# VH-VL binders against q9lss7, part 3

Target 1, 226 residues: q9lss7
Amino acid sequence: MGNTSDDDKILSYEDVVLRRSDLDILNGPIFLNDRVIEFYLSFLSTVHSSTTISLIPPSIAFWISNCPDTEYLKDFMKPLNLRDKDLLILPVNDNSNVEVAEGGLHWSLLVYYKEANTFVHHDSYMGVNRWSAKQLFKAVSPFVSNGDASYKECTDTPQQKNGYDCGVFLLATARVICEWFSSGGMKNRDELWFANVKETVPDLVNHLREEILALIKKLMSESVSK
Below, E stands for the ipSAE of ESMFold2; O stands for the ipSAE of OpenDDE; V2 stands for 0.75 times the mean of E and O plus 0.25 times the DockQ between their complexes.

## First folded at step 1 (VH-VL)

Design f13 (framework fv_fiztasovimab; at its last look DockQ between E and O 0.44; V2 from the best seeds 0.00; counts 0 for: pae O 7.1 > 2)
Fold by ESMFold2, look of step 2:
Structure f13 (fold): chain C 226 residues (1-226), chain A 118 residues (1-118), chain B 110 residues (1-110)
Amino acid sequence: as target 1 above (226 residues)
Amino acid sequence: QVQLQQWGAGLLKPSETLSLTCAVYGGSFSGYYWSWIRQPPGKGLEWIGEISHSGSTNYNPSLKSRVTMSVDTSKNQFSLKVSSVTAADTAVYFCARHSLYGGYMDVWGKGTTVTVSS
Amino acid sequence: QSVLTQPPSASGTPGQRVSISCSGSSSNIGRNYVYWYQQLPGTAPKLLIFSNNQRPSGVPDRFSGSKSGTSASLAISGLRSEDEADYYCAAWDDSLRGYVFGTGTKVTVL
């Protein structure tokens, strides 16, 4: 009758349930999983609680890019109200096979900015996710711009030096872009948030795992105290 | 360029309530946790507790029954109260900012000396 | 353990390397990141190392941090007179649900 579970629930945050093993991921030099990525995107949504910003969960973005039925996709996308969004943050995973449950090895970020009518792809590993990002762009573009949005690959995106921090680069880049937007942003269409990302992300990724772990530990403590 | 300025009553009698305030200049209040730390004469640092900009708190368990923290967002200020003080509460009290959403204290106030008379 | 243990003192001559240990438990250092603070005489503490081994801008690269298991270490290479200070490790403790500071180490430059 006596059980110990390594994977106990430790925190419910919005629609995300974190488990003990998710904290171990943050301590180690290993890939971030979907739950940690979704948690932090959900947290950024809370911090940047504008009706015009949408940070899309990894599972939703994956489904959008891989939905085989165009009519079902239209019904799925309607409630998201994407035409009213000025900034759209979409995680990209390199798993294109909907028949497997587990995502691929690489995370990157696709961002839509309405004022420029442009999708921008940020990839911390030499643009390896370009195909997956392009598929997501094609799937989403009709619901924000009737398919006339531009696509831009940001080739000077900060590059990871190890094989496992792509999720950390995704989250750091998303955070910097949200901060850029919430501070009013620069009106330079040729630059957008690119300088901010280039200047901030390299240092942030060195300690973002610590920041996320600390945040989770504080939130766990607050929910118990409540 | 962010700076913390702190103030409060420096001389107290036993059983009184210690009250300190810290004001934040040159930076945002939102997105941070704010801590109080104390250091008795000749001794080490003791974390008292933290408060978020929205008022959520975590207190050192050894002090939690006597500690209350609060925020005043309109003034970018946060405060510490320690009730029922004794000579053991004599210390320099520091306020500090945590890193944005992180756990390390990256900006510190200059300290306020609090003496509880015998 | 609810307290991080450090040696009370360490000393060296200019140019030497000194190391300061910080001994904790699985409740703190084992599951959480370690920070180090420098406190010069008569001043407030200053962040020296964060996230186990990261230096803030303006901290010389002769300061380095490391962590292994439930222990951490701060090393000062090329010791200088201005390094004479108290040094504290810190970490979140899961059992206390709060931060703990180490007992402190006074570094003396001989």
Scores: ipSAE 0.594, ipTM 0.838, lowest interface PAE 2.2, mean pLDDT 88
Fold by ESMFold2-Fast, scan of step 1:
Structure f13 (fold): chain C 226 residues (1-226), chain A 118 residues (1-118), chain B 110 residues (1-110)
Amino acid sequence: as target 1 above (226 residues)
Amino acid sequence: QVQLQQWGAGLLKPSETLSLTCAVYGGSFSGYYWSWIRQPPGKGLEWIGEISHSGSTNYNPSLKSRVTMSVDTSKNQFSLKVSSVTAADTAVYFCARHSLYGGYMDVWGKGTTVTVSS
Amino acid sequence: QSVLTQPPSASGTPGQRVSISCSGSSSNIGRNYVYWYQQLPGTAPKLLIFSNNQRPSGVPDRFSGSKSGTSASLAISGLRSEDEADYYCAAWDDSLRGYVFGTGTKVTVL
C-alpha cells in the first residue's frame, strides 16, 4: 500500500526519527508535525551546544504541561537540569487530551530568560494558545525559579496569514531568539529579543521550509555514507 | 558584511594535488555549510562539495575519490584538495557560504583561476 | 556534468520581458526548491532567486521565479543592458545527494 512508504524511516538525528512523509510536509503548504518541530529544535540545540540554551522537545513539553502526578513531574524534571540554563525554548501545542499524543491544531512558542526571570509567549495566531502557554508556564516555573517568575504575551509578535504555518513561525522565532542569545544578547537598547523577532521572522518564514528540507537532505547524505 | 577571501596554487602539473583555501571575514563561521564550486573555461558551474563548521563533508560523487575538504575553526577557514589533477581540472574555483544553515549559496568568493598544464 | 537543462541563449531589447526555462526531473526540481544565480562577465555568481520565487534584498522585482512540476522559469521584465549575463538554475538532486546546476543561459541585450 502507498501508506507504508510514507512511514519509511529516512533519517535518525539525535533522538528524532524522520519519515518520508515529513519531507512531503516541508515541500508543501502543510501543518508541521511533532517530528519536524522536534528535529529542527534538536538541530538548533546542536548549533548552540556551547551555550546555556535548552530547547525542549514537543513531547517533553506536552508531558510537563499534562502530567497528573506532581511527584513524577519532579523526578522527570530533575535530569533536565533546567536551573543550569539561561534560556529555555518550549514548544506549545493546543492539544490538552492526554489520550492523544501529537494532536492539536496550533503551535506557538514559550521562552524563559533567566536574567529577566520572565516567560514570554509568542503566538503567530494571537490568543489561540494563551491558555496552553500559561499551563506550561505554571508547570515549568517551579523548576527554573522560586515561583516568582513573571509571564507576558508578546503582543506585537509576527502574525501568520494562513492556516498551516504556525509551526514555521514557532521555529523561526525560536531560531532568532537563539541567535540573539548566542550573539551576546542585548547589544543595544532593544527590549530582550523583541526587535530582532519583529524584524527577522516575517522574512524567514517565507523560506524556512526550504531551509529545513535542504538540511534534512544534507544529513541523509552524510548518514548513508557512514 | 561577510566576505570570503580565497587563495592557492594557480599553476599545476598533471598528477599534482590542487590546494585552495577560503577564509571568512566579517561574520560567523559556525552554524553554516561551506561549498566549493568550479567553472571550466567557457563552461557552466559544477558543485564540488560542502563542509560544515564541525567538519562533516558531502562530495559530488563524480569527484569523491579525489576530493578532500577540511576546516580550521581557529582561523575561520576551510580548504579544498583535489588529488591527481589533469587538464580537465582547469577551471575558476569559487568558495561559497550556504545561507540559512544549509540552503542556497548567498555569499561567494571572487574565484581562483587554476590551470593544469604540462 | 550539469543535470538541469536550460536554453543556451536568450535575447531581447531594452524594456522587453525575457523568460529562461530550466528543465529537470522528479529527483531534483520535482522534490526540491529552485535557485537562480546571475553571473556578470568576469565575476562570481550572485544569488538572484531562492525558494522558487523569493528575492534577496537588493534584487529588483523585475526578476521573478516560478516552478511547476519538474520545470522552473526565471522571468526578467523591463530588460536593461546591465542584465546581460549568464543565468544558472540550481537545485538539490536526491539521486546524486548533492547540488546540480543548469547548463546556463547567456542573456544578450540587443
Scores: ipSAE 0.429, ipTM 0.751, lowest interface PAE 2.7, mean pLDDT 88
Fold by OpenDDE, look of step 2:
Structure f13 (fold): chain C 226 residues (1-226), chain A 118 residues (1-118), chain B 110 residues (1-110)
Amino acid sequence: as target 1 above (226 residues)
Amino acid sequence: QVQLQQWGAGLLKPSETLSLTCAVYGGSFSGYYWSWIRQPPGKGLEWIGEISHSGSTNYNPSLKSRVTMSVDTSKNQFSLKVSSVTAADTAVYFCARHSLYGGYMDVWGKGTTVTVSS
Amino acid sequence: QSVLTQPPSASGTPGQRVSISCSGSSSNIGRNYVYWYQQLPGTAPKLLIFSNNQRPSGVPDRFSGSKSGTSASLAISGLRSEDEADYYCAAWDDSLRGYVFGTGTKVTVL
């Protein structure tokens, strides 16, 4: 935890409060945290404001995956109305400690596409989150379909070249998929968004940190003008 | 494809208020920032300001005291007002759309020529 | 009032490489992405480069952007007659809380 100065609030966006330290994360080769990921997913939700698209916050995804009480989970899931969603974006973290919200070291992306009744896992680091993704899949599957949804690993997922950009790959992939969906999707249902991800994400990740930073700065300026 | 159409009075007298409107066709109005840019004859581009679909604004500090932007989401339109115009405000005015994810302007109107003369 | 500084003109013969510089400060180019616009005579500006070095669809690979420190550069390789236009760099400025354009460069094909 940084000093008090590093924890200064800089922006409130929807339900996310960004801190000064979050800017530092974006400026450096540093592992993205839950707040930055949640912020950008929230932003994507605002851009792609369809009632049939749901981008799940990291904290919610984590809780869904690790909830020990099935009845509680049922109650918890009711307001999410996942059965009515055509596209779900779910961040996956490898956190194994249910008592620590931000204990994970790796981010990946689990996506549900109702039209294909399929969960697709995108992992930018050799599928290290496969177990975590499957756990989340098992927890979410009963709430999106009659439990007959398929699960697959995307073998053509762009791979990170370092140990710190997994969150960036997650967000880039999420963005591409949301754009794909909003554009009407692909006619070829076997390929879904895979080609788009393969072709676009490798370049997008090279500048996405700076782009997010610029977005935050712009939003900060907007908040001051009000 | 997304197109911007803009209109307004092209001839003004000094001290009058410039008023321009830009309408968005073929795309979503929500989620975007929208800018006004002007270009005096034979000169470069000058950013005037931007407005979000929700009405948040940033103005060029040099023009802030005279500039007002507004949005009409029901019509997919945004407008520019510049008060107390002078000859220095003579220019081609452009409306433009910012990218969803960046600060670049990817769609431009054709421009409206505004002349301020006594 | 804050502007990015560009050379007023640049020229080359067909096939040549032309470079346009854009000089800013720490509050704009130093901290933010640089964008480039092409403006043909009598037309609205067109996005040419975004995020320092990215090309929109339809922009030839003859156009390339770069950024270093508080400066940016646009390079046009294989100059063509249709490249004759005005070019503007742009960036967000943190201090102004707004966008700033470069002074513009007129490219002439000889």
Scores: ipSAE 0.019, ipTM 0.580, lowest interface PAE 7.1, mean pLDDT 91
ESMFold2 (binder alone), look of step 2: mean pLDDT 91; pTM 0.936

Design f14 (framework fv_fiztasovimab)
Fold by ESMFold2-Fast, scan of step 1:
Structure f14 (fold): chain C 226 residues (1-226), chain A 119 residues (1-119), chain B 110 residues (1-110)
Amino acid sequence: as target 1 above (226 residues)
Amino acid sequence: QVQLQQWGAGLLKPSETLSLTCAVYGGSFSGYYWSWIRQPPGKGLEWIGEISHSGSTNYNPSLKSRVTMSVDTSKNQFSLKVSSVTAADTAVYFCARGYLKGSYYMDVWGKGTTVTVSS
Amino acid sequence: QSVLTQPPSASGTPGQRVSISCSGSSSNIGRNYVYWYQQLPGTAPKLLIFSNNQRPSGVPDRFSGSKSGTSASLAISGLRSEDEADYYCAAWDDSLRGYVFGTGTKVTVL
């Protein structure tokens, strides 16, 4: 049997409500769920709040990719103000079943950089999400460009060596790209952030679970009135 | 050298519950998804489902209502239960190690357990 | 039921090349990686090809895989008597939300 404490709400951060079971996910070598992905992307959004970076929640990216009605999609996209953003961070999930939003087998990252008018896909396992990433690219592209945006796979992006760290690689890569953008690292437009990702992500993924877990525990303690 | 050893009851009557166990030796139990696959006599392979070392499950939708998987991390074992068995559940059952959630590919297999449902 | 279709049998003589087709749809082979398994009589399946065309350590290069659109193919060059086995393709199916196997092909060496 499970117990009630595993489902207890432990932290409300922005639009995310984390549960005790999410700590177990971070503490173990386990596939990251939508809540943990959304939490850390929301945290990065707060850190970079003075920039023109937009980090899209998993649920929003899923809905954009799977919306059957183009008019509904247009109405939904307008308030996101994506044309005002210079960098978009979009989580990709291979879940195609609209009735099960928290499904899926693999996480990857799609990034739009306005100055290069290019979408770049980072997939830590042999590009298995390529088709899902292209569907999201096709859905988002009309709302950020004049329909002339390019799509590119980052073929030498850091690769996972296990069956559960795809979400960690998504978050590590997103963080490095946000830091690259905020630091003004635009010396070579043909290389974008690729060198920073290759240099930093392999080391970062070794301790990112511990960092996120520590962050959640810190925020939990700060929410308690002394 | 990772090996999977499997065992369980081979003869069942209709309406009983099938119970099989698979033990992992010579490798890490953590970091993989552990699957069950079955093969009826003279027929092809059917994926039943998978479980992570933490107990997260994903089942074949056609079998989901009757299937339960569980894990015992202290023994590096995982188990399959299929309730309300019928003759259609007669098959050789295999356990296997899968890479990634969804068992994208299964690289290590148990030797199989024959299950017969009759009378 | 199986949603990937294979020919029920294929045959050749020693040294010949045999090809086994696997036909799927846009929800499985069309967007996902294909895997091939070899099952010798009375044994468990063995992974033969992963990610469309990659070989695990220990699988000889006379086994090769390919994928085009919603179909995949396994080729066995230099056919040997020990290759008599059942061969299964497999892929994840997005619409069924499950791992699906092909109907299987029995390869006979004449």
Scores: ipSAE 0.013, ipTM 0.561, lowest interface PAE 8.2, mean pLDDT 86

Design f15 (framework fv_fiztasovimab)
Fold by ESMFold2-Fast, scan of step 1:
Order: structure tokens, then C-alpha cells, then sequence
Structure f15 (fold): chain C 226 residues (1-226), chain A 121 residues (1-121), chain B 110 residues (1-110)
């Protein structure tokens, strides 16, 4: 037997192991951690089971942005085959300390869309992660384009009204963009998914914590019943 | 352990420009908002504004027309300028490290020791 | 410009509980986390409470914070002479797009 604690494993899904404390995070008005972000991005990857969408885990995005050895980064990036992807979803965190992997100040989203050869940054609080997003863009760009990709802020992206939902806005925006891509993608080069994000994300964020919590409980139940 | 060292002109005449600098030691400069706070003699704390590692600024609206902040990322330094000073700008000025998970979850966890600024004719 | 309102002073004897109120509005405390700072005489402020009710390492458990609606409070239980200081609440203000401090409370240990 074991002891009950907030660190007890409650669900293993793909490459992420959720703990009991992660349910408390979702159940409360609390900043989302790396595990919850990774879990839901992994779930979206399963839903949009496609070889052309890549949703990068937070730990991988962190390493790409903060790798101290450029030669090691090149070796690390090559097997990810990012040039084969039409859409990249990259979580952005302002943490630059390689010794504090799960640290960070704010979540935002960086998206690469191959057909437009453009990285778009979605930040639910006035673009405060612009520097971190640009650093991740610079690190990733050589592996998806020949260094000629554009970078753009989505200046009218939905904005949070509280201090804890930046991760929720990241996940809601990522979900809408994946759905947009799966429904046929680009019809207007200058607008991309922006109208879909603006229309859908404000309502989705009001329910997404509850949806993710219900999803985890459902998966836990399925794992127990085997 | 992160430390903030601050310096600058302490004695000014009305209409002059206040200039203060803060240097960051023992920790990362990126990932934080670097702030200035002031405290007039015998009065409370007033937030002046903040600057990110990338140079993005946000100023107290009451001071915005007179305040400029800048960063020197090569030296891990940030600075404050306040133009057209008056006796009302007499205060102890503190630099501080702002920790934010968003604009609404924001606090100062490391403070400089303060620089006394006196504006007198 | 909006600031958070605190009583100018509070006092107690050693061992007593003192409580400091902090009143704001819907644009600051009503939507955002509250923070508390302790300023000992002649020193820079020190973070005492973050995110409404959490303590940094090294802050004793006799300090506690709470938030309800547009107001917050700091409680100091088991008051000690070394707690004699100025205390400031603070929060982000959405309308100002900036950080606001309370008017400050001087705690005197009698």
C-alpha cells in the first residue's frame, strides 16, 4: 500500500503523469502548471491525430528556448522532424532558469503555420511574453524554415480578466487553432484563425477548466475499470 | 541569492531630471518585470512603473508624462528618469524585482535598499 | 487615482491578535490577488504575504492573509515587539493597468 498525498499519481496519459494536486489546480482559480498544460496539449494531439500537427510539451519548448549548447540543440531538434509539420503549437513561459524547469511567470502561445510561413504569438495579457515568444521563435525558426519565417503578434487576441487564467487561454486558443486547421485551414492569408479565436475563445475559457477536470475524471474511471 | 544595487543623483533643483540606476546581481534578469517604487518622507509607497527584460514599459498614469525607464541587458541594469522635478518628488526611491504570472498576479520579492532624493531650491 | 484604503494605525500588546483591513474596488482587489508588505523602520519593504494568503519562506505562520469581495485583511496573531512596523497591502488595478499600494498601517506594540 501507499500513503495518500497530493503527489500521488492519479492518471497516466501518453507521456504525462497527473497527480492529485493537479485536480485541485483545475477545481480552483489557480495558475495552471506544466503537467496540466502538457496533459491537455497531449489530449488535443490525440483528438487531431495527424502527422502534420505537432503540439510541443512545455518541457520541450523550454529546452528549445533555453538550451545552452547550440550544437546539442541542433542534434535534439533533427529527430523531431519539424519540417514535416504544417502546424506547430508551442507553449511559451517566461522562465529562463534551466535549474527551475517548472518555474515561470506567465503562459502564452506561439503558433507556426507553414503555408503562411509565419509564427503568431497569442498572449492573453497585453503581450507581456513578447520577449520569450521571440526567443522561442528564433530558436525554432531554422528548423521549420530557412530563417525567413515572419513573426507576428495577434494584437486583438482575447484578453484575460483575472490573474490565474493565462494557461486556460493558452489551451483554449490552441484548441480553436487545431479545430480551425482540421476544418480546412487557410482561406485568407491576412486573417488566418484570428476570427475563430476571437469568436470562440472568450466563451470557451468560461468552461474549459470544468471540461478538462471532467475529462481527467472520465479517463481515471476508464483506467480503473480496465 | 538575488541582490539589487541602486545609485544616482540624490540632490536636485526644481525643473531638473532625476536619474537612477539599478543593477541586478546573483540571478536572472530575464523573466521578470523590474520596478521602481517611491516613498515621500513620512508617507506611503507609490508604484512608479515597470520594465521587462525586452524593454516593454508600463507607468503609473499619474506620473506617465514625466517618467522614462530603460534597460541595458548586457549589464543587467535598468534605469529611471523623472523629468521636471518639484518638491513633491522628494522621496526614497526603491528598485524591485516584480514577479508576475500575469498582469494581475504581481508582487515584488526582492528590493533595493533605496536612494534618497531631495528636491530643493 | 485609486489606492487601497487601510486604517492609519493599529496597536496591541504582546500575545494579542491584530487585524489590518484593506479596502479596494472591483478593478483591483475584486478581480486580482492581494499582497502584503512589511516595512521595518529605516528599511526597504519586505514581502510578507503573496497571492491573498500565502507566506514566503521565512515568514512565520502567525501572519495570515484573507480576501473577500473587494476587501482583504492581514492578521498577526501572537503579536511580538519585532512586529512593530508599517504594513502595506497591494494589488494590480485593471483600470490603471498598474500596481497600487494601500495607504499603509503603522502597527505599534505597546
Amino acid sequence: as target 1 above (226 residues)
Amino acid sequence: QVQLQQWGAGLLKPSETLSLTCAVYGGSFSGYYWSWIRQPPGKGLEWIGEISHSGSTNYNPSLKSRVTMSVDTSKNQFSLKVSSVTAADTAVYFCARGVTYSGYKYYMDVWGKGTTVTVSS
Amino acid sequence: QSVLTQPPSASGTPGQRVSISCSGSSSNIGRNYVYWYQQLPGTAPKLLIFSNNQRPSGVPDRFSGSKSGTSASLAISGLRSEDEADYYCAAWDDSLRGYVFGTGTKVTVL
Scores: ipSAE 0.000, ipTM 0.427, lowest interface PAE 15.3, mean pLDDT 83

Design f16 (framework fv_fiztasovimab)
Fold by ESMFold2-Fast, scan of step 1:
Structure f16 (fold): chain C 226 residues (1-226), chain A 120 residues (1-120), chain B 110 residues (1-110)
Amino acid sequence: as target 1 above (226 residues)
Amino acid sequence: QVQLQQWGAGLLKPSETLSLTCAVYGGSFSGYYWSWIRQPPGKGLEWIGEISHSGSTNYNPSLKSRVTMSVDTSKNQFSLKVSSVTAADTAVYFCARDYGLRSSYYMDVWGKGTTVTVSS
Amino acid sequence: QSVLTQPPSASGTPGQRVSISCSGSSSNIGRNYVYWYQQLPGTAPKLLIFSNNQRPSGVPDRFSGSKSGTSASLAISGLRSEDEADYYCAAWDDSLRGYVFGTGTKVTVL
């Protein structure tokens, strides 16, 4: 509400530092920022505490997609050990301008599942991030496959009905897919996680802002530092 | 440190309405769901339902026809009403704070419980 | 009413390992996280395990959880007298659209 406390640090969780203004974003019908996306993906990483699931921060995904030097990209990617991962969760943003950090107007989700050797794009506003998702796919694919990975759009993924919940759909879909993987994963290649996403995400997005806000408040109460 | 304090009428006759209140101290009321859980003597736990700070409710289908929850945001309180009580409603009733995700749903802070006895 | 099935009792001697099973279905444990609550006599339940196998701050590492298919298990290693309590598993049930508890297990330390 335009006071000086909006930028105050309220919680340090893993590699993300949340600010008071991030709570206002979660309380309102407002587009989620990079910090909220990163925070929740980091939380899911902790919950699923496994070397076979990797949830990539938005800033890292952005850098991978926009790196101008292929040699530098190889050096950057090596320590991520992506070939050791069975599931990759990658946030997609439509900002392609390397001069403008934290830009863009739309969030979507790119998922790589090693067992199917397939990247799947989930876009809650169908088609908007298709180009950005394909760019990220092309940049990441050499580091998880030998150039033979498939790419597909999830054409019946849940769709948003407003102009601000794309990030919420990203996070809800990422959570459902991580839960699906942790519960045993694929029984056949045609099904993947699609039924779980269709069944669970539409209801989950109605509560996820409140759940993330509650989670942040819980972690703040457990912290000895304000 | 968040604390939940609960109270209400402990002795009821069959057909009466059970009414319990839970007050939240030392923490935010908004941003959470708030639940009621009951435990009959010598039996297990049964989830009754939950209510958000904005008044959105979700009730156990087995109890839905008799249960009403409400919130008073000015007092940081939420309440439970169960209509048409019978001896089967005799239990210790707990209020609790709901924390986390829909499929990662858990109750992290609990009230101490209120004993309700239904007898004629 | 409970929809998750637990053995009614479990027992051990100090220092032993005891394990408590929790059996559900595809609509609850099969697709959702499992939680465990400890209830000491005369007290409210306390969260012991969340998200299948995670421990809240202050819960000793002697307590561990696991999940496989439609079943879950709580293990208590190095059993101590203060572990005497009732233990409940819990999970969200998609078909009921509600939170469900197990039938409960009374742990005694002999």
Scores: ipSAE 0.000, ipTM 0.407, lowest interface PAE 17.3, mean pLDDT 83

Design f2 (framework fv_fiztasovimab)
Fold by ESMFold2-Fast, scan of step 1:
Formats: structure tokens, C-alpha cells, sequence
Structure f2 (fold): chain C 226 residues (1-226), chain A 119 residues (1-119), chain B 110 residues (1-110)
């Protein structure tokens, strides 16, 4: 089912408004919704604000992938200044039809790294989002690389063992890649961030729900009105 | 071990809708993309599109306006419909399993269904 | 509408090495894995090569694939009469967001 009607706002963080039902999602073995994903990507954006990283909200990534009007897409993309970004973090969803509400959407991560001129897809469930990721790659590529970027599946990316943690793997992988980027440059095109993801993500996903929940509660307590 | 069995109407008149079904035996339906490929007489292979067990589709842009794919997960079946057929749609149609994890290859194929469009 | 270009035919005698070229662009072969399919007369295609140069279980090692830039090649060493078939290369195309096949090559064993 959906969220309750008595779903109070609990936190306004940047452009994201979280509700009480979002805490229940983090507490349970339940799929992460777009608000929780957007919130944590926004948090990573503030942590890495001194960098040329752009983390795209889920709703924006979905719209980019499904925009039927190429002229409107061009006008929409221009103010995002994506050509000025060295790293793009893009959430991917397998739902191509906004009218279909089937239990549990699948989340994965698409990353563009300018120095390598490459998009890399990280999918924690056997490449379920392979087509959706390629669709988003095709839509974004002309705005960052004139259409000459490479696309790669990360075949060695950590895999989920349950039916509901795909969003957690998305966020854990995004965090590790942002930390990799902020800690230094590319050594060579074959290495990228793959070793860091493989080493760090499996452990991180075991605690990330609790970390995000604790972060939200801390931000709620620090919230003050002038 | 995995086997694909396909069936459907083989003879059509121009303007009719082509309808084909493919059933999966001996293996998992979930976790794979399922594709349709066609081959006109004496010509090469043309990819029509793919569908994931969730119902997510991706169609060849040249055919997108006329093609619809669907899944029936309870029966481990997927289907192809092509509307407004013409003589150009005369071909052998193949269903195939498309590996969803690491690669875009079709590792298991149905035997093919001959479709002839004539007045 | 095949996007990848292959020679229409290739021929050899038993025991010979035959190579089939496949030419594409940066949006397909240049950026993605290449696959090869064998189609014996009157049958469905069979996967011969995936991920540029890998063989499925049951495919003899005399079949090998390679990729360089925007081109790929299938080599058949120790050609046998049973190899007489049509061969198709294939790759994902980023600009089309779809799978494309080559024009096909008929291999005749003399």
C-alpha cells in the first residue's frame, strides 16, 4: 500500500521534504522510496559541495530518461551545467510507466566520469536495470560528451541477497564513488573506483539504513526556526 | 536444458495484427530479458525488442509504433503483437532468452514461426 | 536494417582458417561487447561467441573472436564441412538503444 494520510512532514533538507512514513521505510526490510534516495543523494552533495560532483534526484533522472520532447529536454538540461561536472551520479529505476504500481521497484546506479568519458552501471541484482540504464545513458550522453562516451556494466559490482535492498546498494555505491573522487584522481582507466566499491560496499550496506535513520533524527533535532 | 516453444497465427492479411507466444520450460523466467527477432526470406536477422519479467519493454525504434510485448509470469510466457501488418512483415519470427546480468547475448532460441502476409 | 557490415560470403577448403570481418561504429562495436551467431540451413541461430572472445559450453575452440576499435572478427580454424552456415555478428547500439545484427556472411566449404 501507499503512505498514511496522516503523514506529517518531519524534515526539510535542501529541496527534499521527508515524512514520517519515510522513517518506517528505513526501520523495516522494505524497498527505499524515491524520497529517501533523494534525501541521501542530497546529503552526499552537501558533504562534497567543494567538488565538481552532481548527484541527480530520482524524479529528475526518470524524467530525463522518459522525456518525449527533445527541445524541452535541451532547455531543461542547459541550466544543470552538466558539462561543468566531472562526476555524475544518476539513480536508475526499472519502472518506465508512471501509471503502473507493482510491488517493489528496482533501483540501480549509473555513474558518468568525465576524465574517462565513460558511463558505468552498478546493478546489485543481476543487471535487471540494464535496459533502463542504457536508456538513461543515451538521454544524458549528448549533454556531457557529444555522444562519444563509452558505456560499461560493472560485472564485479556487489550483489544483494534479498528482494528489497537495491536502493541501499545504490546509495552505498554512490557514497563510495563520491569518496573515491574526493580523495584523489584516476590512476588509470582500468581501475576507476571498482576496487573501492568491491571492498567497501558489502560491509557498508549492512549498516547504511541505520546510519541514514540516525542522520535524519540528528537533523530533525538540529532544526531551528529563526 | 532451458527450452523455448513458440506458436501463433502463420497466415495474415494486410492490416491485421500478428500475434505470437513463447513459453519457457526447464528454467527460470525471472532474471532474464526475453527477445523477439525476425528474418525475412533470404535476408538477415532483425531485432524486434525485449521484455523483462516485470513487463518493462524496449523496442527497435523502426518498429516501436507497431510493436507490443507482454508477459504472463504465471505461465512463464511472453508474447509479441505487431499491428497493421504488410508484406514487409513476412518473416520467420524467433523468440530468445537475452542474458540480463552481464551481457546482451541471446543464448537460447525458439525454433521459429513462419509468418506470411498475403492478400 | 542491419547496421554492422559483413562480407556477403567467405569460402575455404577443409582444414583452412577462415576469417569474417564485422565493421561498425563508435556507438555499437566501439563501445560494447560483440557477439557471433551461427545459423545452419533451416535452423534457428546458435550463439558462438559472447563478450568479444568468449565461447559458450559446447562450442569448439577452433571458433575464436576478436575486437579492435570499431571492428570485430570471427576466425574459424580447421574448417569443417559442418561449418557451412550463415554467420552474424551483433552488438548493442547506444544511439539506437537497441540490439543490432550484421548483414551476415555465408560460409561455403569447397
Amino acid sequence: as target 1 above (226 residues)
Amino acid sequence: QVQLQQWGAGLLKPSETLSLTCAVYGGSFSGYYWSWIRQPPGKGLEWIGEIYHSGSTNYNPSLKSRVTMSVDTSKNQFSLKVSSVTAADTAVYFCARDLSGYDYYMDVWGKGTTVTVSS
Amino acid sequence: QSVLTQPPSASGTPGQRVSISCSGSSSNIGSNYVYWYQQLPGTAPKLLIFSNNQRPSGVPDRFSGSKSGTSASLAISGLRSEDEADYYCAAWDDSLSGYVFGTGTKVTVL
Scores: ipSAE 0.000, ipTM 0.464, lowest interface PAE 12.2, mean pLDDT 84

